VH-VL binders against q20498r280to473. Designs and how they scored, part 8

Target 1, 194 residues: q20498r280to473
Amino acid sequence: LELTDLYMRTGKKVPVIVEKCCASIEDQGIVTGIYRQCGIQSNIQRLRAKFDSGAEPDLHEFGQRDIYSVSSLLKQYFRQLPNPLFTYQAYPKLIEAFEKEDSLSEKVESLRFSLETMPEAHYRTAKFLMEHLTRLCKSKSLTDMTSKNLAIVWSPNLFRPPPTLNGADTHLLSGLNVHTAICDFFIENSESLF

## First folded at step 22 (VH-VL)

Design s4
Fold by ESMFold2 at other seeds, last read:
Structure s4 (fold): chain C 194 residues (1-194), chain A 120 residues (1-120), chain B 107 residues (1-107)
Amino acid sequence: as target 1 above (194 residues)
Amino acid sequence: QVQLQQWGAGLLKPSETLSLTCAVYGGSFSGYYWNWIRQPPGKGLEWIGEIDHSGSTNSNPSLKSRVTLSLDTSKNQFSLKLRSVTAADTAVYYCARTREKVSEDWFDYWGQGTLVTVSS
Amino acid sequence: EIVLTQSPATLSLSPGERATLSCRASQSVRSYLAWYQQKPGQAPRLLIYDASNRATGIPARFSGSGSGTDFTLTISSLEPEDFAVYYCQQHFDWPFTFGQGTNLEIK
């Protein structure tokens, strides 16, 4: 299900799974390698099934026994979106704005404009997630996860180039590097961008 | 207090379908995974699969193509079907309970066991 | 699939002796390991879960220890009723698997 469709069905601009998982991770997930380490597959699949059924899973229990299942599920949720969080439609302008050689203030303004072109559900969810990751960076001495480390593990789940930009292996590899860099920039500058 | 009682045919011919049922007494049916486990004569234990109150199932990949797990919540019963049996499926079959808690997939209550023999 | 290897295959002891049974996992199962006792003609009986927690009604002479890949079941002073086959089981991830068993027999 696309984010915009979920918003129209529920009236919620940020999916419940995103809100609940982020809160759980900020409560119980200030642990080594959060988002880098994988959870137990049976726990991930059982947790997903509970969210899919509309049940209210006990995330405190998951946090005590396998917090990495919560973080793994959250990454999986974004990876499986039909239109990525940073939409195919906004992608060219986001990359162009990020790569342009201009001042920091001009870069922020241009990225901000491009982000605001996204559908409201995408914009609000991106704001929520980036602010979550920014807050999590404040605990890097406990987690060993810097903004760059988070960007490395998160960017593959947040950015996909549109089919019209999919090209040679070299271009795709270059795009993957820029995805990490722009993700890191978003985490570091979320206050000014959203 | 919780008791699992199981039944089904104990003698099958090759290619038939094994069918076993387990009834749950003295406890809640919801909040648990309901499991089947088998033990060939003189050998160890093999987990077959689980079903929860909602009917969601997970099965051992080694058997998944032949296994059907089902549930009758009105009777507090759950069932195993294993298709296309051979002599290799001769075993004692147990039903067993697991708490529906994170990483608590240990079997606290077991049925009495049913020997199923598949003739040669 | 997580393979559990038990040793020894057979342990011959007398009542009053201490039994030590080993279980090794092919990969870490953290502390998610259980132990069962099985007597002839009976279903397995849960003894230990989470590596070291005794199940309800299990006598204090049974104890478990270990984490990661190496686990031990100890029976501090054997009673006649303790001679049986013992199985370890990982409750870490699907498919849940059992060791091949240790036969604890009377010497």
Scores: ipSAE 0.755, ipTM 0.898, lowest interface PAE 0.7, mean pLDDT 92
Fold by ESMFold2 at other seeds, look of step 22:
Structure s4 (fold): chain C 194 residues (1-194), chain A 120 residues (1-120), chain B 107 residues (1-107)
Amino acid sequence: as target 1 above (194 residues)
Amino acid sequence: QVQLQQWGAGLLKPSETLSLTCAVYGGSFSGYYWNWIRQPPGKGLEWIGEIDHSGSTNSNPSLKSRVTLSLDTSKNQFSLKLRSVTAADTAVYYCARTREKVSEDWFDYWGQGTLVTVSS
Amino acid sequence: EIVLTQSPATLSLSPGERATLSCRASQSVRSYLAWYQQKPGQAPRLLIYDASNRATGIPARFSGSGSGTDFTLTISSLEPEDFAVYYCQQHFDWPFTFGQGTNLEIK
């Protein structure tokens, strides 16, 4: 289900799964390698099934036994969105703004404008997630996860180039460094961008 | 006072389908995973799979293509079918319970066991 | 698949002696390891879960320890009823797997 459709159905601009998982990570997930280390597969699948059924699982229990299942599920949620968090439609504008502007202030202004063109659900969820990751960076001495480390593990889940007619086209590989760089920039500058 | 009682045919020919049923007494049927585990004579234990109250299943990849797990919530029963058996499937089969809690997949209650022999 | 290797395969002791049984996992299972006792013709009996917690009704002479990949079951002073086969089982991830067993036999 697309984020805009979920917003239309529920009236909530940030999905419950995103809110609850981020809160759980900030409560119990200030641990080594959060978002880098993978959770136990059975726990991830069982937790996903509980959210898919409309139940609100006890994330405190999951956090006590396998917090990495919560962080793994959150990344999986974003990876599986039909339109990525940073939409296919905004993607060219975001890349252009990031690469073309050479002053920090102009880059921030151009990116802010491009981000605001996204649908409300995407904008609000992106703001929520980036602010979460920015707060998490303040705990890097405990997690061993810098903004760059978070960008490395998060960017594949947040950006997808539009599909191409020729599957042999490897443009995704050529863009991987830029996805990490822009994600890192978003984490470092979330207060200014959102 | 939870009890698991199991039954089913004990002698099969190759290619037949093994079918076992387990009934749950003296406890809640919901809130648990219901499991099947087998033990070839004189050998160790092998987990076959689990089913929860909703009917969701997970099975050992080594057996998954031949395994069907099912439940009858009105009777507090769950069942195993194992298709296309061979002599390698000769074992004592147990039903067993695990708690539906995070990473608590130990088997606290077991059925009495059913020897299933597959002969030529 | 997580492979559990138990040692020794057979342990021959007398009542009153201390038994030490080992289980090693092919990868970390954190503390998610259980121990079972099985006597001939019976279903396994849960002894220990979460590496070190005794199940309900299990005598205090049974204790478990370890984490990660190396685990131990200790029986501090053997009673005649303790001679049986013992299995470890990881409850970490699908498929749940068992060790091959340690036969604790009376000398």
Scores: ipSAE 0.766, ipTM 0.903, lowest interface PAE 0.8, mean pLDDT 91
Fold by ESMFold2, fold request of step 24:
Structure s4 (fold): chain C 194 residues (1-194), chain A 120 residues (1-120), chain B 107 residues (1-107)
Amino acid sequence: as target 1 above (194 residues)
Amino acid sequence: QVQLQQWGAGLLKPSETLSLTCAVYGGSFSGYYWNWIRQPPGKGLEWIGEIDHSGSTNSNPSLKSRVTLSLDTSKNQFSLKLRSVTAADTAVYYCARTREKVSEDWFDYWGQGTLVTVSS
Amino acid sequence: EIVLTQSPATLSLSPGERATLSCRASQSVRSYLAWYQQKPGQAPRLLIYDASNRATGIPARFSGSGSGTDFTLTISSLEPEDFAVYYCQQHFDWPFTFGQGTNLEIK
């Protein structure tokens, strides 16, 4: 389900799965390689089924036994969105704003403008997630996960180039590299951007 | 005390369907996975699959295409059907319980076992 | 699938001796390993879960240790009723798998 549709159905601008998984990670997930290590597949599937059924899973229990299943499920949630968190519609402007000249102030202003064009559910969820990742960076000595490390594992789940009508994705590999760079920039500058 | 008691036909011909039932006494289905495990003669144990109280199942990929697991909550029972049996399916079949807890997939209670022989 | 390899296949000891049984996993199962005892004509009996936790009603002479890929079941002083086949089982991920067994027999 698309984020805007979920918001209209539930009245919540940030999905429950996102809120609860982020809280669980901040509580029990300050561990080596959080978001880099994969959880146990049976735990991931069972946790997903609980969220899909509307049940309230015991995330403290998952955190005690396999916190990586919580982090894996959260990444999977974003990867499976029909419109990525950073929407297809905003994607060209985000790329352009980031690759503009190396003035930090101009980058922040241009990116902020482009981010604010996203639907409210996407904007609020992006703000929530980026602030979560910014807070996690404060624990890099315990997790081995810097902002750059987080960006590497998160960017494939947050950005997708729009499908092309002409099949003219001649620079797709370059776009993939920039996704990590933009994600790292968002994590490092979330206070200024959101 | 929880007790698992199982029954079903012990002698089958090739191509028949193996059908076993396990009844649970002294407990309910909520909070547990209900499992089937088999042990061919002189060999080790093989997990067949599980079913939870909602009817959701997971089965060993090696058997998945032939396995049907079902639950009858009104009778406190769960069942295994294994289609198109051959002599290779000859084994003692056990029902067993795991707690519906994270990474607690050990089998704490077992049925008494049913030898199923498939004639050659 | 995760393959568990038990050694030795047969262990011949006398009552009063210490038994040490090994189980090696083809990949890390963290600490999610269980041990079972099985006597002829009976269902397996859970001894140890989470590598080292004794199941309810299991005598203190049974202990488990290990993590990752290498696990050990120890019986500190064998009683006559301890001569049986022992299986390890990973409870890490689907499909759950068992070792091939160690036959602990009277010398």
Scores: ipSAE 0.772, ipTM 0.906, lowest interface PAE 0.8, mean pLDDT 91
Fold by ESMFold2 at other seeds, fold request of step 24:
Structure s4 (fold): chain C 194 residues (1-194), chain A 120 residues (1-120), chain B 107 residues (1-107)
Amino acid sequence: as target 1 above (194 residues)
Amino acid sequence: QVQLQQWGAGLLKPSETLSLTCAVYGGSFSGYYWNWIRQPPGKGLEWIGEIDHSGSTNSNPSLKSRVTLSLDTSKNQFSLKLRSVTAADTAVYYCARTREKVSEDWFDYWGQGTLVTVSS
Amino acid sequence: EIVLTQSPATLSLSPGERATLSCRASQSVRSYLAWYQQKPGQAPRLLIYDASNRATGIPARFSGSGSGTDFTLTISSLEPEDFAVYYCQQHFDWPFTFGQGTNLEIK
């Protein structure tokens, strides 16, 4: 389900699955390789089924036994969005703003402008997720996950170039550094960007 | 005290369908996965599959194409059907319970077992 | 699927002796391993779950240890009723699998 449609149906600007999973990870997920290590597949599938049915699973229990299933599910949720978190529409302007501006303040201003063009549900969810990842970076000595490490594992789930018919997917290899770099920048600068 | 009681036909011909039912007494039916496990004579144990209160199932890939799991919550019963049996399906079949908790898939209560023999 | 290999296949001991049974997994199952006892004509009985937790009603002479891929069931002083077949089972991921068993028999 698209984020704007979910907002219209629920009245919540940030999906419940995102709020609950982030809270669980901040509570019980300060562990080695969070977001890098994969959870147990049966736990991921069972947890997804609970959220898909509209149930509210006990994430404390998952956090005690397999916190990596919570983090794996959250990444999967964003990867499977019909319109990615940062939207197809904002994607080219975000990349352009990041690559063209030299000064930190001008880069932040240009990116902020482009971010504010996104639909409200996308903007609020992006703010929530980036601030979560920023807080998580404060525990890098316990998790081994720096902002760059988080950006490496997160950027494939957050950015998709608009599709083309002439094989644009092969060009993702040449652009991999920029997706990680902009994601890292968002994590490091979330307070000023949002 | 929770008790699992099993029944079903114990003698089959090749190509027939194995059908077993397990009834749950003295405990809640909800909050658990309900399982079938089999043991060929003189051999080890093989997990067949599970069903939860909502009717969602997961089965051993080795048997999945022939297995149907079902439940009747009004009677606190769950059932196994195994299609197209051969002599290799001769085993004692057990129903068993796991708690519907994260990574707690050990079998705490077992039925008495039903020997199913497939002649060939 | 996760393969569990038990050793030895047969262990011949006398009452009062210490039994040590081994289970090795083909990949890490963290601590998600259980042990069962089975006597002829009976369903298995749960002894140990989560590698080291004794199930309700299981005597203190039974203990489990290990993590990752290597696990041990220990019976500190064998009683006559302890001679049976023992199975390990991983409760880590689908499909749940059992070891082939260790037959603990009277010498």
Scores: ipSAE 0.754, ipTM 0.894, lowest interface PAE 0.7, mean pLDDT 91

Design s4
Fold by ESMFold2 at other seeds, look of step 23:
Structure s4 (fold): chain C 194 residues (1-194), chain A 120 residues (1-120), chain B 107 residues (1-107)
Amino acid sequence: as target 1 above (194 residues)
Amino acid sequence: QVQLQQWGAGLLKPSETLSLTCAVYGGSFSGYYWNWIRQPPGKGLEWIGEIDHSGSTNSNPSLKSRVTLSLDTSKNQFSLKLRSVTAADTAVYYCARTREKVSEDWFDYWGQGTLVTVSS
Amino acid sequence: EIVLTQSPATLSLSPGERATLSCRASQSVRSYLAWYQQKPGQAPRLLIYDASNRATGIPARFSGSGSGTDFTLTISSLEPEDFAVYYCQQHFDWPFTFGQGTNLEIK
């Protein structure tokens, strides 16, 4: 289900799964390789099923036995969105703003403008997630996860070029490289961007 | 005291469908995974699959194409069907319970076992 | 699929002796390993879960240890009723798998 449709159905700008998983990870997931290491497959699939049914899974229990299943599910949730978190529609603007502006202040201003054109559910969820990742970077001595490390594992789940862009753009590998760089920039500058 | 009682046909010919049922007494049906496990004569144990209260199933990939798991919550029963049996499917079949808790997939209660023989 | 290899295949001992049974996993199962006892004509009986926790009603002479890939079941002083087949089982991930068994027989 698309984020805007979920917002219209529930009245919540940030999905419950995102709020609950981020809180669980900040509570029990300040551990080596969070978001890099994968959880146990049965735990991931069973947790997914509980959220899909509308149940309230016991995330404290998952955190005690397999916290990496919580982080794996959260990445999977974003990867499977019909319209990516940073939307197909904003994608060209975000890439242009990031690649073409050389001044830090102008880059921030241009990106902020493009981000603010996204639907409310996408904007609020992006703000929530980036601020979560920014907070996690403060614990890199415990997790081994710098902003760059987080960007590497997160960017494939957050940005997808539209199919028409793929056919028109012969620089797909360049696009993949920029996804990590822009994600890292978002994590490092979330307070200024959102 | 939780008790699992199982039944079904014990003698089959090749290509028939094995059908077993397990009834749960003295305990809750919800909050658990309900499993089938088999043991060929003189050999070890093989997990067949599980079903939960909602009807969601997971099966051993080695058997998945032939396995159907089902439940009847009104009777506290769950069932195994194994299609297109051969002599290799001759085994004692057990129903068993696991708790619906994270990484607690050990089998705490077992049925009495049903010997199924596939012979021509 | 996670393969569990038990050793020895057969262990011949007398009552009062200490039994040590080994289970090795093809990859880490963390501490998610269980042990069962099975006598002829009966279903398996859960002894140990989470590598070292005794199940309800299991005598203290049974103990489990290990983590990762290497696990041990110890019976500190064998009783006549302890001669049976023992299986390890990983409860780490689908498909759940068992070792091939260790036959603990009376000498």
Scores: ipSAE 0.763, ipTM 0.904, lowest interface PAE 0.7, mean pLDDT 92
Fold by ESMFold2, last read:
Structure s4 (fold): chain C 194 residues (1-194), chain A 120 residues (1-120), chain B 107 residues (1-107)
Amino acid sequence: as target 1 above (194 residues)
Amino acid sequence: QVQLQQWGAGLLKPSETLSLTCAVYGGSFSGYYWNWIRQPPGKGLEWIGEIDHSGSTNSNPSLKSRVTLSLDTSKNQFSLKLRSVTAADTAVYYCARTREKVSEDWFDYWGQGTLVTVSS
Amino acid sequence: EIVLTQSPATLSLSPGERATLSCRASQSVRSYLAWYQQKPGQAPRLLIYDASNRATGIPARFSGSGSGTDFTLTISSLEPEDFAVYYCQQHFDWPFTFGQGTNLEIK
């Protein structure tokens, strides 16, 4: 389900699965390679089934036995969104704003403007997720996950080029590297961007 | 004190369908995965599959195309069907329980076993 | 599919001796390994889960150790009732798999 549709159905600007998984990770997931290591497949699939049925699973149990299943499911949730977290419409604007040769303050201002064009549910969920990742970076000595490492594993789940921009030459030249760079920038600068 | 009691036909011809039923006594039916495991005579154990209270199933890929798992929650029973049997399916078949907890897929209670022989 | 390889295939010992049984996994199962005892004509009996936790009613002479890929079941002083076949089982991921067994027989 699209984020705006979910917001209209529930009245919650941030999906409950996102809120609960982030809280679980901050509580029990300050561990080596969080978001980089994959959980056990049976645990991921069983946890997804519980959320899909409308249940609210007790994530403390998963955190005790396989916290990586929680982090794996959260990444999967964002990858499977019909419109990515950073929407198809905002995508060209975000790339353009990031790649300008301007000063840091002007880059931040331009990105803020582009982020504010997203639907409310996308904006609020992006704010929530980026702030979560920013807080998680404070524990890099325990997790071995820097902002760059988090951006590498997160950016494929957050950005998809619109189909009309997926030309072969565009695909070869821009690739996943720019998605990682912009994601890293968002994690490092979330307080000023949101 | 939980007890699993199983039954079904023990002698089959090739191409027939194996059908076994397991009844659960002295415990809750919900909160567990209900499993079938088989053991060819003199050999090791092979997990066949599981079913939960809601009817959701997972089966060993080696057998999945021939396996049907089902429940009757009103009778606290679950069943195995294995289609198109051959002599290779001759084994003692066990029903068994696992707790519906994260990574707790050990089998704490077992049925008594049913020898199913498929003639050659 | 995670393959479990047990060694030795047969272990011949006398009551009072120490038995050491090994199980090796083809990939890490963390601590998610169980051990079972099976006597002729009976269903398997759970001994150990989570590599080292005794199941209810299992005597203290049974102990499990190991993590990752290498696991050991130890019986510190064999009793006559301990002569049986022993299986390891990974409870890490689908499909759940068993080792081929170790036959612990009386000398």
Scores: ipSAE 0.760, ipTM 0.899, lowest interface PAE 0.8, mean pLDDT 91
Fold by ESMFold2, look of step 23:
Structure s4 (fold): chain C 194 residues (1-194), chain A 120 residues (1-120), chain B 107 residues (1-107)
Amino acid sequence: as target 1 above (194 residues)
Amino acid sequence: QVQLQQWGAGLLKPSETLSLTCAVYGGSFSGYYWNWIRQPPGKGLEWIGEIDHSGSTNSNPSLKSRVTLSLDTSKNQFSLKLRSVTAADTAVYYCARTREKVSEDWFDYWGQGTLVTVSS
Amino acid sequence: EIVLTQSPATLSLSPGERATLSCRASQSVRSYLAWYQQKPGQAPRLLIYDASNRATGIPARFSGSGSGTDFTLTISSLEPEDFAVYYCQQHFDWPFTFGQGTNLEIK
């Protein structure tokens, strides 16, 4: 289900799965390699089934036994969105703003403008997630996860280039490096961008 | 105290379908995974699969194409069907319970076992 | 699939002796390992879960230890009723798997 459709159905701009998983990770997930290490597959699939059924599980038990299942599920949720978090539609503008602008101030302003063109559900969820990752970076001495480390494991789940009629393979390879760089930039500058 | 009682046919011909049922007494049916495990004579144990109260199943990939798990919540019963049996399926079959808790997939209660022999 | 290898295959001891049974996993199962006792004609009985926790009603002479890939079941002073086959089982992930067993027999 697309984020805008979920918002229209539920009235919530940020999906419950995103809110609950982020809260659980901030509470119980200040651990080595959070978001890098993979959870137990049976736990991930069982937790997903609870969310798919419309339940609002209290994640304390998962956090105690396999917190990496919570972080793995959250990444999987974003990876499987039909329109990625930062949308196919905003993707070219975001990449252009990031690569074109040389001054930090101009880069932030151009990116902020492009982010604001996204549908409200995408904007609010992106704000929520980036602020979560920014807060998590304050614990890098405990997690061994810098903003760059988080960007490496998160960017594949957040950005997909739109399908094109020509040259998609070459652009895709360049885009993968850019995705990590722009994600790292978002994590480091979320307060000014959102 | 919880008791699991199982039944089903003990002698089969090759290509027939194994069918076993397990009834749960003295406890809740909800809040658990209900499992089947088998043990060939003189050999170790092999997990077959599980079913939860909602009817969701997970089965050992080695057997998945032949396994059907089902439940009847009104009777507190769950069942195993294993189709297209061969002599290799000769084993004692057990039903067993696990708690529906995170990473608590140990088997705390077991049925009495049913020997199923598949003729050659 | 996580393979559990138990050693020794057979352990011959007398009542009053200490038994030490080993289980090695092909990959880390963290602490998610259980031990069972099985006597002829009976279903297995849960002894230990989470590597070191005794199940309800299990005597204190049974203890478990280990984490990751290497686990041990210890019976501090064997009673006549302890001679049986013992299995380890990982409760880490699907498919759940058992070791091949250790036969603890009376000398």
Scores: ipSAE 0.774, ipTM 0.907, lowest interface PAE 0.8, mean pLDDT 91
Fold by ESMFold2, look of step 22:
Structure s4 (fold): chain C 194 residues (1-194), chain A 120 residues (1-120), chain B 107 residues (1-107)
Amino acid sequence: as target 1 above (194 residues)
Amino acid sequence: QVQLQQWGAGLLKPSETLSLTCAVYGGSFSGYYWNWIRQPPGKGLEWIGEIDHSGSTNSNPSLKSRVTLSLDTSKNQFSLKLRSVTAADTAVYYCARTREKVSEDWFDYWGQGTLVTVSS
Amino acid sequence: EIVLTQSPATLSLSPGERATLSCRASQSVRSYLAWYQQKPGQAPRLLIYDASNRATGIPARFSGSGSGTDFTLTISSLEPEDFAVYYCQQHFDWPFTFGQGTNLEIK
């Protein structure tokens, strides 16, 4: 389900799964390699099934036994969105703004403008997630996860280039690490960008 | 306390379908995974699969193509079907319970076992 | 699939002696390992879960230890009823798997 459609169905601009998982990670997930280490596959699939059914799973229990299943599920949720969090439509504008502006202030301003073109549900969810990751960086001495480390594991789940008629162009873009760089920039500058 | 009682045909020919049922007495049916485990004569144990109260199943990949798990919540029963059996499927089959808790997939209650023999 | 290897295959001891049974996993199962006892013609009986927690009704002479890939079941002073086959089982991930067993027999 597309984020805008979910917003129309529920009246909530940030999905419940995103809110609950982020809160769980901030409560019980200040652990080595959060978002980098994978959870137990049976726990991930069972947790996903509970959210898909509309049930309210006990995330405290998951956090006690396998917090990495919570973080794995959250990444999976974003990866499986039909339109990525940072949308196909905003993608070229975001890349252009990040690569072409030389000064920090001009880069921030251009990115802010491009981010504001996204549908409200995408904008609010992006704000929520980036602020969560920014807060998590305060605990890097306990997690071994810097903003760059988080960007490495998160960027594949947040950015997807639009389909092209030329597969070589798509392949080339994915091999340049630009998604990691822009994700790291978003984590480091979330207050200014959103 | 909780007791698991199982039944089904114990002698099969190759290509037939193994069919076993397990009934749960003295306890709740919801809040648990209901499992089948088998033990070939003189050998160790092999997990076959699980089913929960909602009907969701997970099976050992080695058997998944031949396994059907089902439940009847009104009777507190769950069942195993294993199609296209061969002599390699000869074993004692057990039903067993797992608590529906995170990473608590140990088997606390077991049925009495049913020997199923598949002729040559 | 996580392979569990038990040693020794057979352990011959007398009542009153201490038994030490080993289980090694092919990859880390954290602490998600259980131990069972099985006597001829009976279903397995849960002894230990989460590597070291005794199940309800299990005598204190049974203890479990270990984490990661290396686990031990200890019976501090053998009683006549303790002579049986013992299995370890990982409860870490699908498919759940068992060791091949250790036969604890009376000398």
Scores: ipSAE 0.780, ipTM 0.910, lowest interface PAE 0.7, mean pLDDT 91

